# VHH binders against Origin of replication complex subunit 2 (ORC2), part 7

Target 1, 363 residues: Origin of replication complex subunit 2 (ORC2), of Arabidopsis thaliana (Mouse-ear cress) (q38899)
Amino acid sequence: MEDIENIEEDEYGFSRNYFLAKELGGASKRSAHKLSDIHIVDEQELRETASTIEMKHSKEISELMSDYKTMYSKWVFELRCGFGLLMYGFGSKKALVEDFASASLTDYSVVVINGYLPSVNLKQVLLALAELLSELLKCKRKSSGSLSKGQETFPSRSMDDILSFLHGPQSGDKDCFICVVVHNIDGPALRDPESQQTLARLSSCSHIRLVASIDHVNAPLLWDKKMVHKQFNWLWHHVPTFAPYNVEGVFFPLVLAQGSTAQTAKTAAIVLQSLTPNGQNVFKILAEYQLSHPDEDGMPTDDLYSASRERFFVSSQVTLNSHLTEFKDHELVKTKRNSDGQECLNIPLTSDAIRQLLLDLNQ

## First folded at step 21 (VHH)

Design w05 (from t02 with T53E K61A)
Fold by ESMFold2, fold request of step 23:
Parts: C-alpha cells; structure tokens; sequence
Structure w05 (fold): chain B 363 residues (1-363), chain A 126 residues (1-126)
C-alpha cells in the first residue's frame, strides 16, 4: 500500500509558503530567452556588506532618508507632468517608496504591485485599475468601504479588453490620476516580456502614473526603445538607501551581474532539496526527459506517471498529482496541452541550467 | 482553509476607545495586505483602513483618519484596529479582509475582497 502518501503532509507544509502563486492563477507565458541570461551577484556577500554599512553609518543613512523626504513634492509634480518615476540605488527601496506613497499621494488612488514575488495576477491588477478609473470618471472625492460590482463588470474580459477600457474613457481633468507603485519592476513576477508590455501600456494611459523600483543592473534590457521613450517615460532617481532586503531577498537575488544560468540552477536546487526524496526523483525524470527531447514542448503527464511508477517513486496518480502541484506552486514546472490534447510538463529553464541543476542535486 | 476571526467589539461611550483583533489562519499571513471594513445597519460595506504585508504602509478612510490606527503582528498572525475618539457614526459590524497575494489597493478595499468572518459589533451609545 501507499507508504509515500504520509510524506504528503510535509510537502503540504512546504507548499503553504508558496500558496500565494497558486492563488494568482493562470498559466504563465514563457519568458523571453534574454531574461534567463541575466547575471546575479552573490547574495551572501551583498547581505554581509549591507549589514556592515548599516552598523557603521546609521546616522548618515538616517539623514539621507530625511533628505529624500524633501524631494516628495517634486516627485508628485513630476508624476503630474506625465513622467514615470524609476528609483534605483543600493539597498531596498521598498520602505522609501511606501513612505512616499502614503505621505504624498494621499489625494490619489494608489495600487501597489509587489514585483519581487514569484508571480502576480496582472489581470486582477487591471480589474482593480478599471474599478478605480470608473470611480474617478464619476468624480469620487475619496475612497469609501462600499463593495461594488467591479468583478461582475469585467471578469470575463481579456487583459487586452481591460487595457482598452483604461485607454478609452477619459476625463478632461488631466490632474486626476491613479498611481501604480511597482516594487521591483525587474522582479520575478514581472520580468517576462508580456508583463513588461502590459505595464508599459498601463503607463501610457492618460490617467495612470507609475512609480517603480529596480535592483538589477541589467533591468533596462527589459525594455525596447518605444517602451522607454513613449510609454514609461521614466525619470531616473538615484536613491541608495543601504536598507536590507528583508522581504524582497526571500524571493529573488537583488543584483544581476554574474551568470544567471548557475544562480538559477542553485535557487531551483535549494527549493528541490526541501522536497521529499521521491519528489526530487520525479522532477529528475522530467528534467532528464527534457534534456533528451529538446524538440518537444515538454513531457506528457501520462509518460511521467508511467516512468515514476516503474521506478517506485510514486504509488498512485494521486501521489504524482501532489508532487506536480508542489512543482507548479514553486514555478518549477509549467503545464500546457499539445495538439493532441495531452497535458505536458515543461521545466522553464535553459538546457544548461537544467544540466547544472542535475549536477548540483547529485552531489 | 482561509479563516479570519474578528473580536474585541463591544459597547462604548462617545469619545471612548476600543481595540479590535483579527486572527488569521489557513494562509501565510505575512504575504498579504489586509483591510478593515465595516457595515452599519442601513448602509453598505465601507472601507476603513489598509495595511501593507509588513505593516509599514497604512491608510485610512477620511471618516476615521487621525482616530483609528491599524497594525499587525505577523508573528502572531493577527491584525489590529485601535479605535479612539469613537463617534455614534462609527457603530457598525467590523470585518477584516485579506488582500490579493501580489498587490493591494492602498486607498480602498477592492470589490472582490475576501470577507469571511462573522465580524465584531461596535456600539457607541450615550
């Protein structure tokens, strides 16, 4: 009978840390090849350096933060002029941008997107913006706690339809806008080209303004010329904070300057090592299949079950589905159907990253 | 499953204070922005306050600004609302609500917010 099923509770506990990505829903579109090649600096060295700086220079850092507060009125003016604000510099900008929004954007609707998370449901963001824009066009003075039928108005529409609505209805009052704050527009949830194109289209809406932060040196590679000059219209603000990445650092490296293949494999290996041995072995079967079949879009789920069952890594389809749910929750695999309607599984890593992952797991 | 349990309501005189609590379970509390909302007997649901995932960003409806303070203790999975200088119009059933996993609206609760608790009644009488 099913000895492996008692391990599922440990896997469920681990899955709670990543349940957020599952609730965001939707199949993820495969990211552009260039994003997988972004270089990453050693996080240990950066954390140790940041801690040392904070201990030695706490007074100077506090004065620096106070100086940034004197710039808030200028930043609001720049937003009113139609610019996007892009915050860069060493250290977490999360607290600074949050303080700016809560202190200086009090007369505007504000939506906050956490790009440092594994995923974000951009359709839900667009639905929230559509609701806020609809209220803005009715000349609402302040937010109230009334529930509206916003979900019933837009839930069946595509993201393109919602974006068209955001561009369509316009007030003659150009000083009314909704501000979208994006923590780490270069983060894991947002770095794919489709997400960036969506954000650029949002930024071009006459009643939308963006304030975003970046941490990766290669973040500008996310944007083509049109996105930068006609849609985002960034004003670049150097705002080093020297603050630790207490939240962002859990989810992605803060600097991309070294080979992304090795770092991507290491982060995947860390996640895989927290799974059960049988879960790891199921993933290895998929990884080896993908390396040996580069012309295919993934491994059929039925083939994975058969291979896993034959090697005694799973005892039932239910056990396999538990592992697959865990993999998807951690974004280790993606699911789609081929032309024959078969469910196929794909590891969204380059072949070199998968080889390095297998090497690391076989230490 | 997601569970939110409000407590701390009661009867208070005008000008008095109450502290509401919202105990959260069934999800990773620290990953979600949270909202307080309220419903008076003859009114619809009204947004009261928003707090970010880490507690560093808070925002309030104009009707409560300066009198109410939202806070959270992520180690205890608990959301709080300190209500000072209470007025008769603050009398309502108070609910906490969970935000979306990857984003939140600072300046109001979204229409799809997840209100699941029974709420806690606040009564203000002279």
Amino acid sequence: as target 1 above (363 residues)
Amino acid sequence: QVQLQESGGGLVQPGGSLRLSCAASGFTFSLYAMYWVRQAPEKGLEWVSTISEGGGVTYYADSVKGRFTVSRDNAKNTLYLQMNSLKPEDAAQYYCARGEPGFYILTKAPSWMDVRGQGTQVTVSS
Scores: ipSAE 0.654, ipTM 0.863, lowest interface PAE 1.1, mean pLDDT 75
Fold by ESMFold2, last read:
Structure w05 (fold): chain B 363 residues (1-363), chain A 126 residues (1-126)
Amino acid sequence: as target 1 above (363 residues)
Amino acid sequence: QVQLQESGGGLVQPGGSLRLSCAASGFTFSLYAMYWVRQAPEKGLEWVSTISEGGGVTYYADSVKGRFTVSRDNAKNTLYLQMNSLKPEDAAQYYCARGEPGFYILTKAPSWMDVRGQGTQVTVSS
């Protein structure tokens, strides 16, 4: 199962690097891509280049954002026609989509899903939508003055029963819908096939319209032809913003994040809080070791494995390596060889910052 | 353990202003959308406003739109409600509430939302 997870993470990383290279330095497209043949761009160089673009082109970026605002009425019309809106392009689209929702979707109920998080409770999302739909249908009855049959009892608590309620007959009014905004429909919380099937079924409901963003070039691989053509019915909008991934980047590799040294400690706490309990406990073992051994170059990897296994936080070296890979991707941990030649792990924070981090994890 | 503490209520004349605060602890405040809700005597719980995780998106019930402003300071784990042009109809016990992990309803609080604090009383009279 770890091998399956590792393959998925590599595909995600590959897709992001492809997008960044395509937007920042021209495009390189090859007919065949093996992972071993792909030149891995230095993440630090990409961050520095992206920051320079933002500094040098702030006026052009502001004009671009203003141009997108002129499209909002068209986007509302497309939603009323039954299309889903799919936003793609370099840079965080979170602020753009939020501005669209707050400026132009004011007459509709809006639910926001944050797909960039590690997990989202889709059952709770469906329950919220069912509740909103029930209220919408009651308000339509009062507004029209006509008598209508009462709505069915509140949907059962299973996902399938809730979706069956949401699939009810069309109202016949194009303006009787709930808008669902999905930040990063291709994100970690949503990329599994079951979540995508649920979102596609949701999108096919006559009372539901989707606005979503993606950052992966391989996002269409999540969908079969039925999902794309009969359920999501996407209109694709290229909306590069060049905005930093200040929120999404907390849960992704360093290239998306901007940070000062103080922000790095708070960012680390947020990332650690969203990890599995076992991952958090593995990190705490390393942190406590480092605080108690300030003269050492870090904790030997073999010692971390032994300590973690004795406490049942990991079942194998492969499981530990998956946690370590995630820590390294977020720069929570660095490797170094000590004077004995052993591979050691180090948290690149001051002892005071590590103590504060441990306090935040216990709060 | 999730803790929410409301403060800043009081007695105000019609047309006056108050600023409510909600101190949050026991969870990562910046990951959650937040709500303000209120309860008048012998009335049910009424949604007042919603604010996104970063504070970039705000939304208000029609009864308070244009008069109330919700904001947050994620560095201080504090949610605020600035209430201007207060009316007698605004008198209520005010509570803050945390959204669900990973999603929120911009235009209303869900009915299963957990109100955790004692609230803060707002009274509007001469």
Scores: ipSAE 0.640, ipTM 0.859, lowest interface PAE 1.2, mean pLDDT 75
Fold by ESMFold2, fold request of step 23:
Formats: sequence, C-alpha cells, structure tokens
Structure w05 (fold): chain B 363 residues (1-363), chain A 126 residues (1-126)
Amino acid sequence: as target 1 above (363 residues)
Amino acid sequence: QVQLQESGGGLVQPGGSLRLSCAASGFTFSLYAMYWVRQAPEKGLEWVSTISEGGGVTYYADSVKGRFTVSRDNAKNTLYLQMNSLKPEDAAQYYCARGEPGFYILTKAPSWMDVRGQGTQVTVSS
C-alpha cells in the first residue's frame, strides 16, 4: 500500500523538480540521477554500448525483460485510472511497449504512432481515431449520441471537432477506450509545440489512454505545467532494455538532434530517403545543377522538368509538381522568380552540405 | 506507386493448410505495418491479422487465433499468412494491405482501408 502512495508522490516530485532544475541550471539529485542515466549517450556510443551489452549479457537482459512482464498488470491499472505511461531508459523501448500492448491491452483498441519518423500526419491520426471510436460505439449500442447507427462523416474537419468527439461520455456498463502508443513522443515528427499540444489534448480525452517512450535528454522541455498536470498526467517508468534500435536506427541521428546546423544535411537525407526513388532522383538533378552553377539563383523549373523527363524520372508536369510540393513541405527547396519572371528552385544549403547530402544519398 | 500482389490461394479440404504470400513494391516495406483481410461472397471486408514493421508483434482476429500465423520477410519485401486447420467459414478472397505512413491500428484493420491488390481466393470444400 505504502509503495502505491510513494510512486505517485515520487513521479509528481520528479516532474516538478526536473522542470525547475532545467530552468535554474540545477537538478534534484534523485531526479537528475534517473534522467542522466537515459541522456548520456550519442548515436555512436549508443550503438557500440548496446551491441557489447547484448553479446556479453544476453541471459541477464532476458531476465530483465521477464521482470518487466510482471509489471504489465500494474500498467493496465494505471492506464484505467487515467494516467499516461511514459517509458524511458537505455535501449530501444519499441519491442517492450509493443509486447505490453499486444499481451495486456487486449480489451483496448490500440493505435501505434511512430514518432521517430521524419513526419507524421496528426490530423490523419485523429481522423482514424474518430472512425475507430465510432465503430466501437456501434458495438456497444449504449451511447445515446448520433454515432450509434452508421458510417460517420465529420461535417467539419477541424481538430477541435474531432477532439470533442473523442472526449465524449463513456458508455453505460462498459468503458470504450483506445490506447494510443507513441514510440518516441520526443521524436522529430512530434517535437514541435503544436504537435505536443495536440497530443496533450488527445491524452485528456475520456476515450483515450496514452503510452509513450522517450530517448531525448530534453524531452520534458516539450511540456508546460498544464500539459503535465491536467492533460498527460504522466507516470514515469524506468525501463532500460539494452535492446538495439533495429527500426528506429535509421532515424536515430534525427531523434537525438538538438537543432545543430551540422544536422541540416542529415535531416534532409533522412527526409529524402522516405520519398520515392523517382522523387530522390529529381532532387539529385537539382542538387547537381546547383553545385555546378554556384553563381545562379537556382534552377528554372522548366529546366528541371526537361531534365527529369529526359531521364524518365517523371512522365508529366503533374508528377513533377507532386515531387516539388513534397520538397517544399519539408523545406528541402525554396522558390524565387528571376528577372525574366521564371520560377527558379534552390536548395537552401551550403555547397558543402549539398555535397554531403549527395554522398549520403548515394550509399 | 504502391503495389501489393497476393498469391497462394486454392482449393483445400476442411482441416487442411495453405500458405499465402503478398509481394510488395513501390514503397519501403520495412517501415510499414501490414494487414491481412478477407472478403467472403456477399459479406463485408473482415480483418484477419496485423503484423508490426519489424515482425516482432502480431495480432489476430478471434475467428482465426491459434490457427493462422502471420509473418514477414523484409529482405524479400514479402508478407505471409500460414493458415492451418481451415474451416468452411475461412473461404474468402484474401488481401494484404499496408498501414498508414507513420501509424497503424494494431488490433483491427481500419474500415476505411484501401485494398489495392487483386487478392487470392481460398476455397474450403468437403
């Protein structure tokens, strides 16, 4: 009994003290020790340490995983009480959290968001959650709302309308929950303030429960006091796994980035690798042109089309425009008009960064 | 362009086994969760199974749990469904489907899911 009361007090005190320490440049010894254990490695050190530990200690790591499984029933209880679960610790938490969801959240619908990716369309996630909840409410047949009898379409596609639907009253005899699992809520797809505010509002919805993982040392800086105490309501769970980042690994430099200018070429490479091969080749044409014409303001769009069509990377202007839209959405290119009124495209990187980007893409 | 091609269907006796394959191209297969779904004549689309991006987590509809096994080979861009102890109610056109960029539903294929392949027919007869 005393451990249950101490857990809540420790987690609340941990969160409060951590935020104060970051603002004042100091840290609670108790909170700082746990956070420093998850924040001391970079990508190279992380890979080297993880591989060495797995080789030497596979029996001990397996026993550790089995110990975490004994905690699953407590984690389910905490979710039902309305807490968010925040998983931190050395190594990839992806397999652990997914095993928890598949083994112990069998009475939930589970949606998985991969925050370690370069981008995630949160509006599409919210629409999927609304559709899923509508299906669950049909199965219950206990709701008195207009959602009980058909395929729902939202007359307004605003996120406020969707979130209001997700924050509806619970059905009578049986609760309807969707558990949202977020791998790397601190990841590049989700790190911006607007995404975090949306996730905080989502976590406060009556039908939603949240489980998330973090890897970035500055993850708590994402949240203000309202988000922590009124919306996410985090319980922090230290779950070092020592597991390799098998899926996240291709994106791990971006996950650890703190906005250094040296990361701009790596960020661009990761985004480009998520696009189609033809889109990547169109971008390479622009990059090579810009390197060979350093005195120009960019490549005319008509010239890019001609070069791309000549090499069979695009079949129409519509296809090229689709690629250009993707480049602009990710800030990979900018447009200007030259003195002749022609639209020109340029990559807003230094020549050295563009050369590095091309080297990364050719591997 | 996303391309999914199902194969491996056929006629089987009750209690028999089949293994379905789904060849994927036009996207980075290892970044997406995948689904198996099926459609019997004059019935709606029914979710069968979900598999995570790396293959580490699988989930099954109650009607097939314990009899079907989903797997994937990311090096070959191929999704598999091993179907054992087949019943007449399993007879359907089987399709594979890709999860959304950046997220998926573990416990059910979404009802708005876009089935892109031709499917492969499984028939079970006495």
Scores: ipSAE 0.715, ipTM 0.884, lowest interface PAE 0.8, mean pLDDT 76

Design w05 (from t02 with T53E K61A)
Fold by OpenDDE, fold request of step 23:
Structure w05 (fold): chain B 363 residues (1-363), chain A 126 residues (1-126)
Amino acid sequence: as target 1 above (363 residues)
Amino acid sequence: QVQLQESGGGLVQPGGSLRLSCAASGFTFSLYAMYWVRQAPEKGLEWVSTISEGGGVTYYADSVKGRFTVSRDNAKNTLYLQMNSLKPEDAAQYYCARGEPGFYILTKAPSWMDVRGQGTQVTVSS
């Protein structure tokens, strides 16, 4: 028991020190180069060029990945002991965690959450987990000869009700759990406090184990002490991969790229398709307005709210603001004040790009 | 409109092979995990396989493990199921289904698969 506590403290200390060191070491020489001094190329050209960049140290990286494979049995053991696994380090960890899941979690039910997306429906995730748990428990009961037919039909349950269900059965069976793989837990879809709290509650369930990656140095700021030690119960694993963020990065505009109208529309379409139907519809209202009013500074926020509410896409200003935050975070919408001092929303795309985007969204 | 269209089904002898295809349209195919499911006569819907959005992870039901291979071509918006060593028990209507955006189940098909094709019939006869 003492050795496990010491390992946890050392690993936690190391992880904390790692993030602190990165925060402190970040006085990297600010490039004196202004963004304005850079010839901005087409996004497609940048991506293509980036794809041709030969990976340095490919042999060493391969060896490193092989070394990580030797740890898979340990990771499974840690999960069986009731720990969550937190994978951190430089580079995309998606492929590593996928390899781990494929190789070592085959005996368990596995759910994957792509937190690097703009949005994830956590309620649906919880419902899926509840269904899996129900099935797992039914199978276990059948094997133990206990005939109790409690068909708990999951009605339209609140998130709290679903979580309560997931918390309910305490099993002493260390091998009876569902693994939830999260790529990554500090991603745009999951980094909000509500999502983190939901995931923390989920992780505290006896039949749930989390395997999560983090890609941001400030990821630990998402959690309080209770979340870290009592709910997530993280074991920190330093697993730098040096792999590019090819998948995760698709959702971020390239700062150094002047996207063609077509490329920007495509990127926007990808982002929007990952949003909720209501989010998409709110954006469509804005897009249609902008196309109809090309000489205006954008759609007043109040008008967007009214229009969205009338169509039942939003129920409150808070809901609209949530969508707008997502749009802004992905640079799909900019804010400008008009001559009357009203906040207006505009899509930083050409009319042709917006038309194409709407076509893509209506497909 | 979001559409999935299965093809490649047919009549095959035991031990034979088929390759099913599922053409996707109306959504960004590369963002979604995909499922193969099947329904035999007088049986419920059975999960066959899951493939991740990038194709890096594949899972199979025990009944088809080692015989079936799921793959995808995201550039072509197409999902595939290579079926080898077919058995009479594999005879079913096969469907491709789209996962939810942002999450998928590796070891099961979700019960709420909203986007599914019309299916393709696989018959395995002596």
Scores: ipSAE 0.822, ipTM 0.933, lowest interface PAE 0.4, mean pLDDT 85
Fold by OpenDDE, fold request of step 23:
Structure w05 (fold): chain B 363 residues (1-363), chain A 126 residues (1-126)
Amino acid sequence: as target 1 above (363 residues)
Amino acid sequence: QVQLQESGGGLVQPGGSLRLSCAASGFTFSLYAMYWVRQAPEKGLEWVSTISEGGGVTYYADSVKGRFTVSRDNAKNTLYLQMNSLKPEDAAQYYCARGEPGFYILTKAPSWMDVRGQGTQVTVSS
């Protein structure tokens, strides 16, 4: 019994130590070069140039990927045993996990979550999973001859109700599960405590199996002991790929590149699409106001509340504040005080970008 | 405006081939997984295929597996469906549909697909 606890602590410790050792072993040669001396290159140009960089050690990497492919059957077995798979190591793991899913998860329902995005609507994910599970259970009942027409109508649209539904059916069938593939469970869209708790609850469902990747050394800090051992039940797989972060990195500001207005607009669009319909509508009011009043410092918060309430998008100031908090967290809105001392809200985008966002939201 | 426009449908003999195209506009195509679905006369909507945003993952319904190939060109904002060894049962209106940002289903088309084209008709007749 002592040896198994020590191995788990050692594996957890080893994974932590791997990332820590890389942090500690790199004697930070303090580049004497001031950030001010770096010619800020256009982000697009930098990305294009980076894409032309020939990968060193292509043969060795190919061999490594081939070796990983031999482990796919083991990974499937681990999923069947009720474990979650946690993929870690240097380089993008997206292609590896995608290859695994395509090659080995074809007999299962598979949902993919892109956690490297600025935001993801987890409620929609859960609804999709609930629908899939309902269908899976219906098919199983038909095959077993049990005619019970239980219209499992998804009663309530709350996250808790959906999760409760996902927890409800207990089956002894080890092959009756949905696979949830999570690219970057430690990514911006998912790293918040609420999202992690939701994913942990999801992972504890008997018909759900998670395959997730991480890229941050501090990713283990996202979870308590209960989450790791009872909910996620992680098996750690060291799978360095040395692949560039071409997809995941698109949404990260390049410190050395001038952020393009285009990238900011794209990020904003993704965030807005993840909002509730009412949240989107509140944002639209603000956007329309700003476009109509280009010479003003922004829309007064009280005016936004009045307009939103009049259109029944918000029921209270608390509801509006919740939306505004979300907008601010994603840098969709900034606050300024006008000459009268009133708090005003503005969108830090060009008028053209705002027009495009509105077009995208009205579709 | 978000638009999807399907093309490439037509009349083909059993065992023949068609290539469908779907032109996307009004959104960042490379951020979305895409779906092919079809509807035969007097039948419901049937999922045909899913392709990931980057094209790295493709899934197919059992009814079309080994015969159909989904692909995409993100630079051209175009989705494709190569259909080989066509059968009379493949006759349907084919639609391209956009997934949700941030997640997608590989083994089914979501019921809430809000963005789909007008479709293109595929007829298989001797």
Scores: ipSAE 0.799, ipTM 0.928, lowest interface PAE 0.4, mean pLDDT 86

## First folded at step 22 (VHH)

Design x02 (from w05 with L106M)
Fold by ESMFold2, fold request of step 23:
Structure x02 (fold): chain B 363 residues (1-363), chain A 126 residues (1-126)
Amino acid sequence: as target 1 above (363 residues)
Amino acid sequence: QVQLQESGGGLVQPGGSLRLSCAASGFTFSLYAMYWVRQAPEKGLEWVSTISEGGGVTYYADSVKGRFTVSRDNAKNTLYLQMNSLKPEDAAQYYCARGEPGFYIMTKAPSWMDVRGQGTQVTVSS
């Protein structure tokens, strides 16, 4: 595909997304769809359509991947200059970024973070990076003798201390960098604001170079102006692969649909914003309870009434029941009985989606 | 319960070959990058090889590069190390190790990695 290099990034993404939407066909199913049902059905149809497109264009995709390999030396140069690399485009970028790292970053230490997984312990990542850098700095000093016993242990240090060590001054003629590859920096393990703040600070460390991929069109909403312009320092590379999400899709089935936890939370927020402010506050009480009690079947209805009345969000059981009826009609809340037979309410969203929903509602 | 069981060691002549296996159980094998490490008598652990969770990325210590090949079969929960052109310096107890969930070090084993099995002995006679 010679013309792929001349296609504007937005037009290329739009053309493929438009093609996928056309092949999904028909008007959206109305009235019978629920928040979770619509999400699941759309995801399945997108996966099926993407597979068909990949089969029909296998030769062009192979040629495209070969073209990306010609860019590897430029990407290495950009990393050496202090830029972060952000890979975007339709299809899984995992194999492309792995090939780049294994073929062209052989002179650097590489740490890989899998953001498509449900969770990643970023403190453990920072600890591993600190230990790796410490070992690299000792190897750079060829004449070093034995040090006195009393070396610090990194496991008990704060994240600020670890980041300060990673941002230490460069010594000597040689580059002393660790390249951090983040598959799906917008993935479920990483999309919370605290993780993004940590990654932005990591990206600004003098010993760190960052390569990341994204799959969600709304990924830039994760970053404020400081993160983008002063910390990540992204160079954006449009690298559509059209490759299936064989690994990412097992752990994060929403990646292909680009209907992320953030998109699900935004859809729920729109519905909630159509309700009264007191109704929204009643929902927030339930959401906060559920986040604090992840092992429970939900919040007892009596407890929700008591908490809502104490905060003056409802004046009577009738008012609460009116809000609960609206929540149930929109599939925002489900009712079930706990082991004691009490009616309990739960929000059928993951804890990460509920947390994002609360953030969106407060702004 | 997490278990790693190494096998396939033995006595070989210099220049010979062996294939080591590591059977994994008690965890979802395909979620983890895996490592091979070795320990010669009265010496510390030496990192030998790293393989990504899907098997698409492999990396080797300089001392074994070009002679050893790491691979994995996620359907069988098994990690392999094909060792060719064996040298007396390769004689050691070989262990497999599991990486951390969610990240791995592609180009070097972390010093805090956890060795769980009894290992398998490779002896190269002179």
Scores: ipSAE 0.489, ipTM 0.742, lowest interface PAE 1.4, mean pLDDT 75
Fold by ESMFold2, fold request of step 23:
Structure x02 (fold): chain B 363 residues (1-363), chain A 126 residues (1-126)
Amino acid sequence: as target 1 above (363 residues)
Amino acid sequence: QVQLQESGGGLVQPGGSLRLSCAASGFTFSLYAMYWVRQAPEKGLEWVSTISEGGGVTYYADSVKGRFTVSRDNAKNTLYLQMNSLKPEDAAQYYCARGEPGFYIMTKAPSWMDVRGQGTQVTVSS
């Protein structure tokens, strides 16, 4: 139960070895308060600090990145030994991990999972890994029929069957593995327990090696002791980059995109554009209502249903509830009940951000 | 509704250059890694290159490393392949392909990946 304390102690210790972290550590807030509260505050402070430090110390940060490149051979060796690599530290690690993979994993098949995106289809990831492994295991000529039949078999298999194939025999030959890179294994697409269990099982497969990054101080709360010590088998690498979250920030929850009204609206618009047209139109009804009624705590759900049905965007309450679930999963909408027991919905954006969002959505 | 339209192919001499374009529509282009693949007569699809959603990661088949450069312009929903020092073995129908949202493969296009464009022919003749 003490894994969070260990991570912060490790980061604090590693920060003493870097000029930039020494200046930041003077006001560290370590407390016995609720871990979820600490996590939220620390994340925002880390992002703001990373942006400021990059602008003031660009030369030192560039030399730090160059120093990490000298470690790539060691990281490859650690992967060949069967360890998972977990990259943590201030700033976006996406560019560093991408450079490592493209520069040093060129002799291996590499699959990249972007955990900062709203969704990831893990079954498709497993299918891709199974296909790659099947090709790596072939060294002799085979009939075209058997190869074709093998490929069609994988798409019909359960995730458990695919994982069993990936864990197949590999006695003494470490060159027959596939590297999986996970940007933000603690990200919204992967945070649920089922996804983490699948990733842990994947990491334990004999043919799989895992490299991942985290940005949340409390990310280890996602894992029990078995996952950490027997499945992921992490080697923890403190690799502060102090780089801005230019890509991840577009897709993370709105809390990461807090800033200019235009950037906040564009982030929400990107998420909305990934939804069905009917879902987008239901959201637009709510957005327009909220702009017209700034004094209210949001729009009653019954009113949204009536308006959406009148415009043929939904055919039933079940369909509306499906859209509302998607909005809540992406943190586009919050709910509360008023004093009359009516469920009310609101968009947690300023009126200016909502206006910009509607402009972006109507193009 | 997903549409990919390749262009920029043609006839060139060995050592020449071409720049292929792939116009994307019907999906949010910036959410997807993109691939270039090619098909010579009587052959299956051969993976050529991969580019990440933001364009920061590129990877190439050994046969084209140093000669081809993949890029993208997410504001214009367009993928590009700059092909230099073309060889007769590069002659093929070239297709762009979209990955799944949320992941991509650096070294190969998945065999189940949907190739949706008509392609553009590249012919290299002495």
Scores: ipSAE 0.498, ipTM 0.764, lowest interface PAE 1.5, mean pLDDT 74
Fold by ESMFold2, fold request of step 23:
Structure x02 (fold): chain B 363 residues (1-363), chain A 126 residues (1-126)
Amino acid sequence: as target 1 above (363 residues)
Amino acid sequence: QVQLQESGGGLVQPGGSLRLSCAASGFTFSLYAMYWVRQAPEKGLEWVSTISEGGGVTYYADSVKGRFTVSRDNAKNTLYLQMNSLKPEDAAQYYCARGEPGFYIMTKAPSWMDVRGQGTQVTVSS
């Protein structure tokens, strides 16, 4: 019984390194003759027992997933009625929710947001949704053939304008929905009040249906009553999976740390990897300047433009401003005034973090 | 510098098979959903396949379902497309594309996708 419980505990989310160290420590404490004896008899017995337990747990998990599949049609109906679906329970829900989307939301366009990542660019998500909806609406207009198309320039629009477009009236005799799947809506990239307000507004848009998962029991503290009852309109589904956090787990330490301090060098490097090469090079110029001038409040914006243009990383002030907007949106850069009243740019990281960031970017 | 390099194209007979590769560098490959798209002569870009960041979820255009398999090796920073039972309609220049960090579109390639390589040509003889 104890051997079975220990093997089951090893399967339910305990660190492999912890259990490996415990097992190796025990083997080391038992000398070679005891290890050899245990190894010969233990290995056959343990291998057979582990295989049986893995088969048993695999079968039980597979049956549980099959049971959830019987609920997919109900979940689709709930989404069509205007409810948000909120999935909770022990274990990673990522595979379950994505299987639901791929199997049962085939009549919808689906956008997946990975909230377990260190950062998520919600403006880019909104732009993607707007462009996707625009293409879906053009398909309906093309069928009619009566309405000429104008130009829609989403990249220059404010988030409020984009949300207004997503909340636009349903036209024609078919509903036009985009389903947004949010893995870990309580993730550190999304926990701030502004992100939650944006997600709540998104959930209330007429063209949008939302499916989300949570892992933190305090996730409801992110929402006030208006967000819950008038915007998200959650239906709560208890869906324990007991699945390991294979994808999310890579980011758990960064995810847990992001809400407590300035961004770490590793988190910043991950965000910078999402930017264009020229944007990364502009950021490197600022980072190197700040390391070279530790007594200053950052780099004057005009100096950054001159250095970036001389190195051909930008062609114009407009291009530089586009990069700076991205940096500010990801909280990579702050503005301050120097002693002359000039606008200066500052990376809110320690010098050691900036040095590590530059090393990571030069990989 | 973000770089995507496609390879593995060539001439095959109808019903044949081909495996495309996309070598990625200059970004953390495992953080991005990846796409395969193709462009036939006189046509625009057509979405072929999507694969999630971890490789666990794949999506295919109706025209290639059951014949093509997308995969990735995050340790090698490489995306693959196994193409079986090739048809003359599959002849095209094939490109890989990077998604945005933190999200992807499951059933269609996004307009902002980063198509950077020269692609690799697949030709199916008749």
Scores: ipSAE 0.521, ipTM 0.769, lowest interface PAE 1.3, mean pLDDT 75

